# Designs tried in a protein design chat: miniprotein binders against b1l550. Part 61

Target 1, 279 residues: b1l550
Amino acid sequence: MRLPEELLERARDIHSEAPSHRIKLDRVGSFGLKVPVEFKGFLLLAEADVWVSLPEGRRGVDLSRQVEAIYELSNPPKDPFSLCREAAISLLEKLNYADSSGVSIRFDAPLQDGESLKYYGVEISSIASDEIINKIRVEILGMTACPCTAELIRAYKSSEIAATHTQRSLGILEVSTKAEHPDPDKLASIIERAMSSPLRTYTKRPDEGGLVIRSLSNARLAEDVVREMIHLFLEEFGHLPEDTHILAAVRSMESVHMHDIYAERSFSLDEIRKEISSH

## First folded at step 23 (miniprotein)

Design mr3
Fold by OpenDDE base, last read:
Structure mr3 (fold): chain B 279 residues (1-279), chain A 83 residues (1-83)
Amino acid sequence: as target 1 above (279 residues)
Amino acid sequence: SFKKVRIKFTFDPEEREEVYEFLKRLARELREKYNLITLVYQEDGTIRIFVKGDPEAVDKFIEEVLKELEERGVKYTVEVEEI
């Protein structure tokens, strides 16, 4: 049932009223929308958040216009990078009172693993204000082997390849830049290469054995993984603007503990270059 | 009263990056001067400016942007659209 239009004349526009407290809000929007995107030949149903700023003198945001903006742009499905940027711009254009807008799109990205697929988590964001800031977060699981335990076992058993505890570790790269979104497949590759070994969706016995041996021969602390991620990132993406901000992190689900080990570094490209050059 | 305008510039590719940085700075200055909301971005090899606010202020913004570009002697095509 649709209410008669004449009833709208009797109803107050609640959103346009003055709030009880004159306070600006940074983000007001709809979170957990589902939007189709095309990514690497796959049609995916992604989760999306859309928002705008709200000035101190306005009670609420027109949420229907926000939802309309992203769905108009999502049909037909397009790449999530363009969708994110275009939707952020459209929000700023459509919502007159907003001085900033933003969009975030999240999904599991397919990654080829032989004849099978593995995946990484990706969140693509764009914020429109004076300029467009593009953000991308990539999360992928790898395997780490502990070098400390390996050294203890080597000393005890005199083994050339020492056994050690291994675990799944989540690597994270988050990049915020005024340039275009970095390639998420390249970011995922950096994270995997920073681990002791990648994970595999499907392994036969010889492949499984080789994977474990590789991990044992390339034992890394969580701290080592983060430092290696930063090093590899600078090699691949050192051409980005100097004000580009990066978060490199790892969460190691340690197999000998009930808790995780976490390490991170936040930095700008100009900051980290100065740090490395000073050594 | 409220006005929204899209400005689309096409520049020579050799000058585009320098002009882009200039327009970002200029738009920021004019935004503050006239109390406007502005967005400067690149799309499809063009530079785009979105501006919204008081109609008279928006008109002054456009006038000053075009004047500054002319004074620099930059060759460009421009499309202005009110939305």
Scores: ipSAE 0.666, ipTM 0.898, lowest interface PAE 0.7, mean pLDDT 93
Fold by ESMFold2, fold request of step 24:
Structure mr3 (fold): chain B 279 residues (1-279), chain A 83 residues (1-83)
Amino acid sequence: as target 1 above (279 residues)
Amino acid sequence: SFKKVRIKFTFDPEEREEVYEFLKRLARELREKYNLITLVYQEDGTIRIFVKGDPEAVDKFIEEVLKELEERGVKYTVEVEEI
């Protein structure tokens, strides 16, 4: 049922009024939208947030215009990076009162894993104001093996028997840059290569044995996983603008403890290069 | 009253990055001067500027941007679209 259009002439335009408390808001928007995206040949249902700034003199945001901005760009489905960037620009264009806009898009990215699939988490965003800032966060699980227990067991037996506890560890890379978003598959690969071994969707017994042997032969502290992630990131993405900001982190779900271990480093490209070259 | 304009510049590729940094600095200066909102970005090998605000201020912004480009002696083409 549609209400009569003539009511628009008599009703107050609540959102265009001044608020009783004149306070600027940084992010006002619609969060948790479902949007289709096309990623590497897969059609995925992603979750999106859209927002704009709201000046101190405007009471509310035109919510339908915000939602319209992203949905009119999502049909037909397109790659999430283009959608994210284009929607952020469109929001700034559509909402006259806003001095900035932003879009984030979250999805699980499929990865080939032998003849099967696995996945990793992706969140991208684009912020439009005087220029565009792009951010991407990638999270993927891997396996880590504890070197401390491995050394203790070696010393106990005085042999080459390698044994230690292994666990899932969540690796995180987050990149904020004025350049295009880095390829999430490359970020996920960096995280996996920094671990003791990758996780597999399934393995046959010989492959399972090989996976475990690899992890034991590549035992790593959580701290060294983060250091390796940074090293690999610099090799692949050192070409990004110098003011690009990165966060590298790992959360290890230690199988022999009731708690997790966490390690993290954030840096800009210019900062970390100076740090490394000073040694 | 309120005016919104998209500007599309095409420059020679060898000059594009230097001009892009110049236009970003110029747009930041002029948006303060004229109380405007501006966005400068690159797309499809072109430099794009979106500007919105008071109609007379938008017109002055466009005029000054073009004047500064002429003074630099940079070859370009321009398309201006009011939206």
Scores: ipSAE 0.654, ipTM 0.905, lowest interface PAE 1.4, mean pLDDT 91

Design mr6
Fold by ESMFold2, fold request of step 24:
Structure mr6 (fold): chain B 279 residues (1-279), chain A 83 residues (1-83)
Amino acid sequence: as target 1 above (279 residues)
Amino acid sequence: SFKKVRIKFTFDPEEREEVYEFLKRLARELREKYGLTTLIYQEDGTIRIFVKGDPEAVDKFIEEVLKELEERGVKYTVEVEEI
């Protein structure tokens, strides 16, 4: 049923009133929107959150205007980075009372895997508040092989066994910067190269054997993986602004335990350069 | 009443980063002084400023930014769009 539009003349504008408690809110928005994006030739259905700040003197946000802003920009579909940045700017321009705005977009990124595909997780955001801050989080699974057990088996008497326990490990890189978002494929590549080996969608028998040999020959602790991720990140992205912030982490689903192992390090580029220089 | 303005500056490429850092500091100072909302960023080799708030305060913001740029002696062009 559609109500008569004449009622708008009689109804209070609840959103523009002052609230009973004059408290500023940092994020008020619409979360879990489905939006189309174009990513490296793929048309994907992404999930988006949009928000603005709300001053202490305004009771509510014009929520339909927020949703409208991102959907206007999503037709025709465009790359998620442009959508994210442009929507954040548009929100701040459209909603007069806001002093900041933000957009996040989440999707599974397709990645070539031989003649097939695999995927990794991506979440990007842009925050418009005085300046634009761009954030990207990438998560991808790889394989690790434990060097401790490998050494114990090597030392085992009369043993010619090359063996250790292997497991899936989730690698995470999160970057917050005033520069444009780093390429997610490059971040995913850094994570995979830090592992003992990448995971494959499928392998034929000769290739599977090679994958296992590679992982055993490249045994790494979760701590080693995090350090290698940082090393590779600095090599590829050391040119970013000095106040760029990074989180590098691994959650390893250790095959011989009932629980996971976790390692992480957060740093700014300025901080890590000083740390390395102090050797 | 309420005013919203987009400002687009073009500077010589060799000066752009130094001027950008200067404009960031200036915009932050004037934002606080006049109770405005501002956003500064770079796009397509230009420096962009969005400012909104009280019409008189917005006008003073723009005039002070231009005044400070003239005192700095840098070569630039500017486009101002009220939206």
Scores: ipSAE 0.642, ipTM 0.895, lowest interface PAE 1.6, mean pLDDT 91
Fold by OpenDDE base, fold request of step 24:
Structure mr6 (fold): chain B 279 residues (1-279), chain A 83 residues (1-83)
Amino acid sequence: as target 1 above (279 residues)
Amino acid sequence: SFKKVRIKFTFDPEEREEVYEFLKRLARELREKYGLTTLIYQEDGTIRIFVKGDPEAVDKFIEEVLKELEERGVKYTVEVEEI
């Protein structure tokens, strides 16, 4: 049922009223929207969040305008990087009272693995506030082998290749920059290369054995993985602005414990360069 | 009353980065001076500024930006669009 237009004239505009408490809000919007995106030749249904700031003198945000803004830009489907940036700008242009806007898009990114597919999780964001800040978060699983247990087994059995416990580990790289979004495939590759070995969607018998032996021969602590991620990141993305912020983290699902091992480092490029140069 | 304006600048690629840093500083100063909302970014080899707020303040913002660029002797093309 559509309400008669005459009734709308009698209704107060609740959103434009003064709030009971004059407090600015940083983000007000719609979370968990579904939008189509084109990524590497795949048409994907992604989850999206859209928001704007709300000044102290306004009770509410025009949520319908926010939703309309992103869907106008989503047809036809486009790459998620352009969609995020364009939608953030559009939100700031359309919502007169907002001094900042933002968009986040999340999906599983396909990654070729031989004749099959693996994947990584990705969240792409853009924030419009005086300048555009682009953010990307990549999460991908790999394999780690424990060097501590390996050393204990080596000492006990005097073996050349010591047995050790192995587990899946989640690697995380989050980058926030005023430059363009970093390539998510490159970020995923950095994470995989920082671990003992990558995971495979399928393995033949020789490949499975080789994968495990590689992991055992390249045993790494969670701490080692994070440090290697940072090292590889600096090699690949050292050209980004110095005010670029990075989070490198690993969550290792340790197979000998009920809990996970976690390690992280948060830093700016200028900070980490100074740290490394001082050694 | 409320006014929204898109400004698109085209500069020589060799001068673009220096001019961009200048415009970022200038936009920050002017938005604070006039109580405006501004966004500056680069796209397709151009520098873009979005400005919104009080109509008279927006006009002053544009005038001052153009004046400062002229005083620097920078060669540019500009497109101004009210939205």
Scores: ipSAE 0.702, ipTM 0.907, lowest interface PAE 0.7, mean pLDDT 93
Fold by OpenDDE base, fold request of step 24:
Structure mr6 (fold): chain B 279 residues (1-279), chain A 83 residues (1-83)
Amino acid sequence: as target 1 above (279 residues)
Amino acid sequence: SFKKVRIKFTFDPEEREEVYEFLKRLARELREKYGLTTLIYQEDGTIRIFVKGDPEAVDKFIEEVLKELEERGVKYTVEVEEI
C-alpha cells in the first residue's frame, strides 16, 4: 500500500522539525544492514552500519537516503574497502545537514589453509569528517602455550619439551589511519606469527604432532603475544603516517580458568617509535 | 538555498603531497570562516574537495582556493561540479 501523494503533502516532515532539545548527535544511522561485497574472489554477505551526524536544530535523519546510498554502491558487488570509503563520501554528499559520516562493514574473511579454509574476522570502517579516516580491525584465533606452567612442570619432571596448558587466543589488531586501509591478510598473518602456533582447519597426524610441539617450544604469555604483534606490525607497516593509531590486543581463553586473560596496548606510530628508541 | 560542489584537482605528482597538505589547511580555515562543511581526500591520483553550504559562501570558498593556488604558482587542472 502506498499513500497517495495528496496525503503526503499534508503530512509534516517530522525529521526536519526542531527538536525539543537542541543537541547535536554524533552518529545517527542504520546498523546491521546486509550488503554484498567481493573479497579475495569470494562473494560475501557482509554486515554494514551507516551513519551521519545530526545538527542540533534538526529532529531526525533521513534514514532511507542512507540505506539507498550504500545499496546503490553495492550493486554490482565491489571490494569492501572501496564500498566503505565511497559510501561514507556519498552519505556526506547526500545528507545536506550532516557535517560527518561513517560506514562500517563486517564479515568473516576467508584464509587459505592447505586445501581447506580458515577465517578471520574483519571490520572495515571509513569516517568522513574534514578528511577521511580509515579504520580496520582484524581478529584471528591462534594457539598459545603457557610458559609458566611449562616451567613448573619442568621443575617437577625434567623434560626438554615440557607439557603445559594450551588454549585458543584471539589476537586483535585495530588500525586507524588517514592512509588507505592496511591489508587485512597481512594483519592476520602478523597475529598468527605472534602466537605460539596458528590454528589448522585440518591436520594429518604428523602435522598435528608438529603443531603441538611447536607450540610447546614457543610458549608465550598473552603479554608476549601483544609485544610480538607490535614488533611485527612495525616491521610491516612502519611506513604508515606517524599519527596512525593502533590497538594491539590478545584475549586468551585460558584453559585452566573460567575467565579470559586480556592484554592490550594502544599507541600511535610516533609514540611507539619514541618508546622503542629510548631503550 | 543550499549548494554542493565537488572540486577535482590534478597536480604534478611531485607537488601533489605538498599541495595536499596546503589545501587541507586552507580548506579548514575557509570552512571555519564561512561556516561550511568540507571534505578533502585523494583518489586516483587527484585531490578532491567536497564543499556544501550557503551558495554565496561556497562560491567564495572556491574563489579563495583557486586564488591561493594561483598565488603559489602551482600548476593544476581543475574540474568543478555542482551536484
Scores: ipSAE 0.698, ipTM 0.907, lowest interface PAE 0.7, mean pLDDT 93
Fold by ESMFold2, fold request of step 24:
Structure mr6 (fold): chain B 279 residues (1-279), chain A 83 residues (1-83)
Amino acid sequence: as target 1 above (279 residues)
Amino acid sequence: SFKKVRIKFTFDPEEREEVYEFLKRLARELREKYGLTTLIYQEDGTIRIFVKGDPEAVDKFIEEVLKELEERGVKYTVEVEEI
């Protein structure tokens, strides 16, 4: 059923009215849209959020125009970074009353793992205000081996046991910058290299042994995983603008505890350089 | 009424970053002066400016940006598209 179009001429335009309370809203939009993207030869169904600012003098947002903006650009499917940036610009262009716009796109990124695949989580966003700010968050699981327990077992008088507890740890890097989005594969690689060993989709027995040996020989505290992430990030991305902001974190699902351990550091590039150069 | 304009500037590559920083400051100043919404970014080796608002104010913005570039003496080409 479609209602007569002429009703638009007679009906009150609620959205264009002033609100009873004149308060600006920072983000008004449609969240949880499904959009196709192409990433490294894979066609993926990503989740997207789109929004604009709403000034104090306007009661509502033209939500259908927001949704149209991103779907127009998603056919044919294209890489999620281009889609994110272009949609943010398009939103600001299409919605006359908005002074800022934003788009977030979330998907699982495939990684080749021998003859199989594994994945990591990616969320990108682009915010268009007076300039474009690009943000990317990468999350990937790895393995950590506890050095404290390893040392205690080594010191045990028999010294016959070479062991420690190992667990999955979730590594997180989040970057906000005026430059282009950092390569998510490089961010994922930084996280994995900071861990005791990467996870594999599957292993055969000899390879499983090697993975365990690698993790035991590279035992790391969650705190030191975060420190290593920062070190590796600076080696790879130290060239980004000085006001680039980073969050590095690990949530470790400690196998001997009922709870998780969490470590985190946030910083700007200029801040961390001053800190390191003072030592 | 309301006006929306895309501006595309091409500068010599060796001058592009310096001019970009200048245009960012100028666009910020002029948007406050005229009550406009602006967006400036780089794409495909060009500098892009989107501006919207009151038609007379948008025209003043464009006029002043071009005037400042001429006074700076930089070589450029420009495309202006009303959308």
Scores: ipSAE 0.638, ipTM 0.899, lowest interface PAE 1.6, mean pLDDT 91
Fold by OpenDDE base, fold request of step 24:
Structure mr6 (fold): chain B 279 residues (1-279), chain A 83 residues (1-83)
Amino acid sequence: as target 1 above (279 residues)
Amino acid sequence: SFKKVRIKFTFDPEEREEVYEFLKRLARELREKYGLTTLIYQEDGTIRIFVKGDPEAVDKFIEEVLKELEERGVKYTVEVEEI
């Protein structure tokens, strides 16, 4: 049922009223929208958040316009990078009172694993505020083997490959840059290479044995993984602007504890280069 | 009254990066000076500026940007669209 236009003219525009408290809001929008995207030959249903800033003198945001903006750009489906950037720009153009806008798109990205698929989590974002800031967060599971337990067992049994506890570990790389979004597949690869071994969707017996032996032979602390991620990131993405901000983190689901081990480093490219060069 | 304008610049590829850095600084200065909302970005080998706000302030913004580019002696083509 649509209300008659005449009735709408009698209603106060609540969104345009002065708020009770004159406070600017950084983000007001719709979170948990579903939008189609095309990624690596797959048509995926992604989750999307859209928002704009709200000045201190306006009570509310026109949320319907925000939703329209992203869906207009989502048909036909396109790559999530273009969708984020274009939607952020469109939001800033359409919402007159907003001085900034942003879009985030989240989905599980397919990754080839032999004849099957594995995946990584990805969140792609763009913020329009003076300039466009592009953000990407990649999360992928790998396997770590503990070097501490391995050393204890080696001391006791004198084996070349010592037994140790292994676990799934979540590696995280988050990059914020004024350049274009970095390639998420490359970020996922960096995380996998920084761990003791990657995970496999399926394993045959020889493959499984090899995977475990590789992990045991490449035992790493969570701290080691983070440092390796940073090292590999600098090799692949050292060309990004110096003001590019990175979060590198690992959450290890330790198999001998009820809790997880977590390690992280947040830095700008300029900062980390200076640190490494000083040693 | 409210005005929104898209500006599209095409520069020589050899000068584009230097000009882009200049325009970013200039746009920031002018937005603060005139109380405007601005966005500057690159797309398809062009530099694009979006500006919105008070009509007189928007006009002054555009005039100053063009004046500064002329003073630098940079060759460019420009498309201005009010939306």
Scores: ipSAE 0.703, ipTM 0.907, lowest interface PAE 0.7, mean pLDDT 93

Design mr6
Fold by ESMFold2, fold request of step 24:
Structure mr6 (fold): chain B 279 residues (1-279), chain A 83 residues (1-83)
Amino acid sequence: as target 1 above (279 residues)
Amino acid sequence: SFKKVRIKFTFDPEEREEVYEFLKRLARELREKYGLTTLIYQEDGTIRIFVKGDPEAVDKFIEEVLKELEERGVKYTVEVEEI
């Protein structure tokens, strides 16, 4: 049933009133929207959050205008980075009372894996407030091989046994910058190269053997995976603005423990360069 | 009593980054001075400014931005759209 439009003339506009407690809010929005995106030739169904700031003198946000803003831009489907930025700008333009706006978009990114596919997690954001600040978080699984157990087994069996425990490890890179979003495939590649070996969707036995040999030959502590991620990141993205903020982390699902191991470092580009140059 | 304006500037490519840094500083100063909401960014080789607020303040913002660009002697084209 559709109610008569004439009621709008008689009903209070609750959202435009002043609140009883005049407290500004930083993010008021619609979260968990489903939007189509086009990424690297794939049509994906992504999840989006949209929000604006709300000043102390306004009781509520026009939520339908927020949803309208992103859906108008998502049909036909387009690149998620463009959608994210354009929607953030549109929100700030459409909602007069807001002094900032933001959009985040999450999806699983496909990645070629031989003749098959694998995937990694991507979340991008754009915040429009004076300037645009872009954030990207990439998560991808890899394999790590424990160097400590490898050394112990070497000592035990007179170097006739090459063995250690291996496990899936989740690598994370998160970048916040005033520049354009870094290419998520390059971030995923950095994470995988920092691991002992990549994971495969499937392998034939010769390929699996090679994968295992690679992981044993490249055994790494979780701490050193994080350090390698940072090293590789600086090689590829050291040109970003000096106030760019990065988080590099690994959560390792240790196959011999009931719990995970976690290692993390956050830094700005100018901070990490100063640290490295002091040694 | 509320005005919203999109401004699009085209500069010579070799000057664009220096002018962008200048306009970022200027927009921040004028936003604070006049109590406006502004957004500045680059798109398709152009510099874009969105400004909203009190109509007289918005007009002053635009006037001062154009004045500063003329005084700087930078060659440009501009498109101003009220929305």
Scores: ipSAE 0.652, ipTM 0.901, lowest interface PAE 1.5, mean pLDDT 91

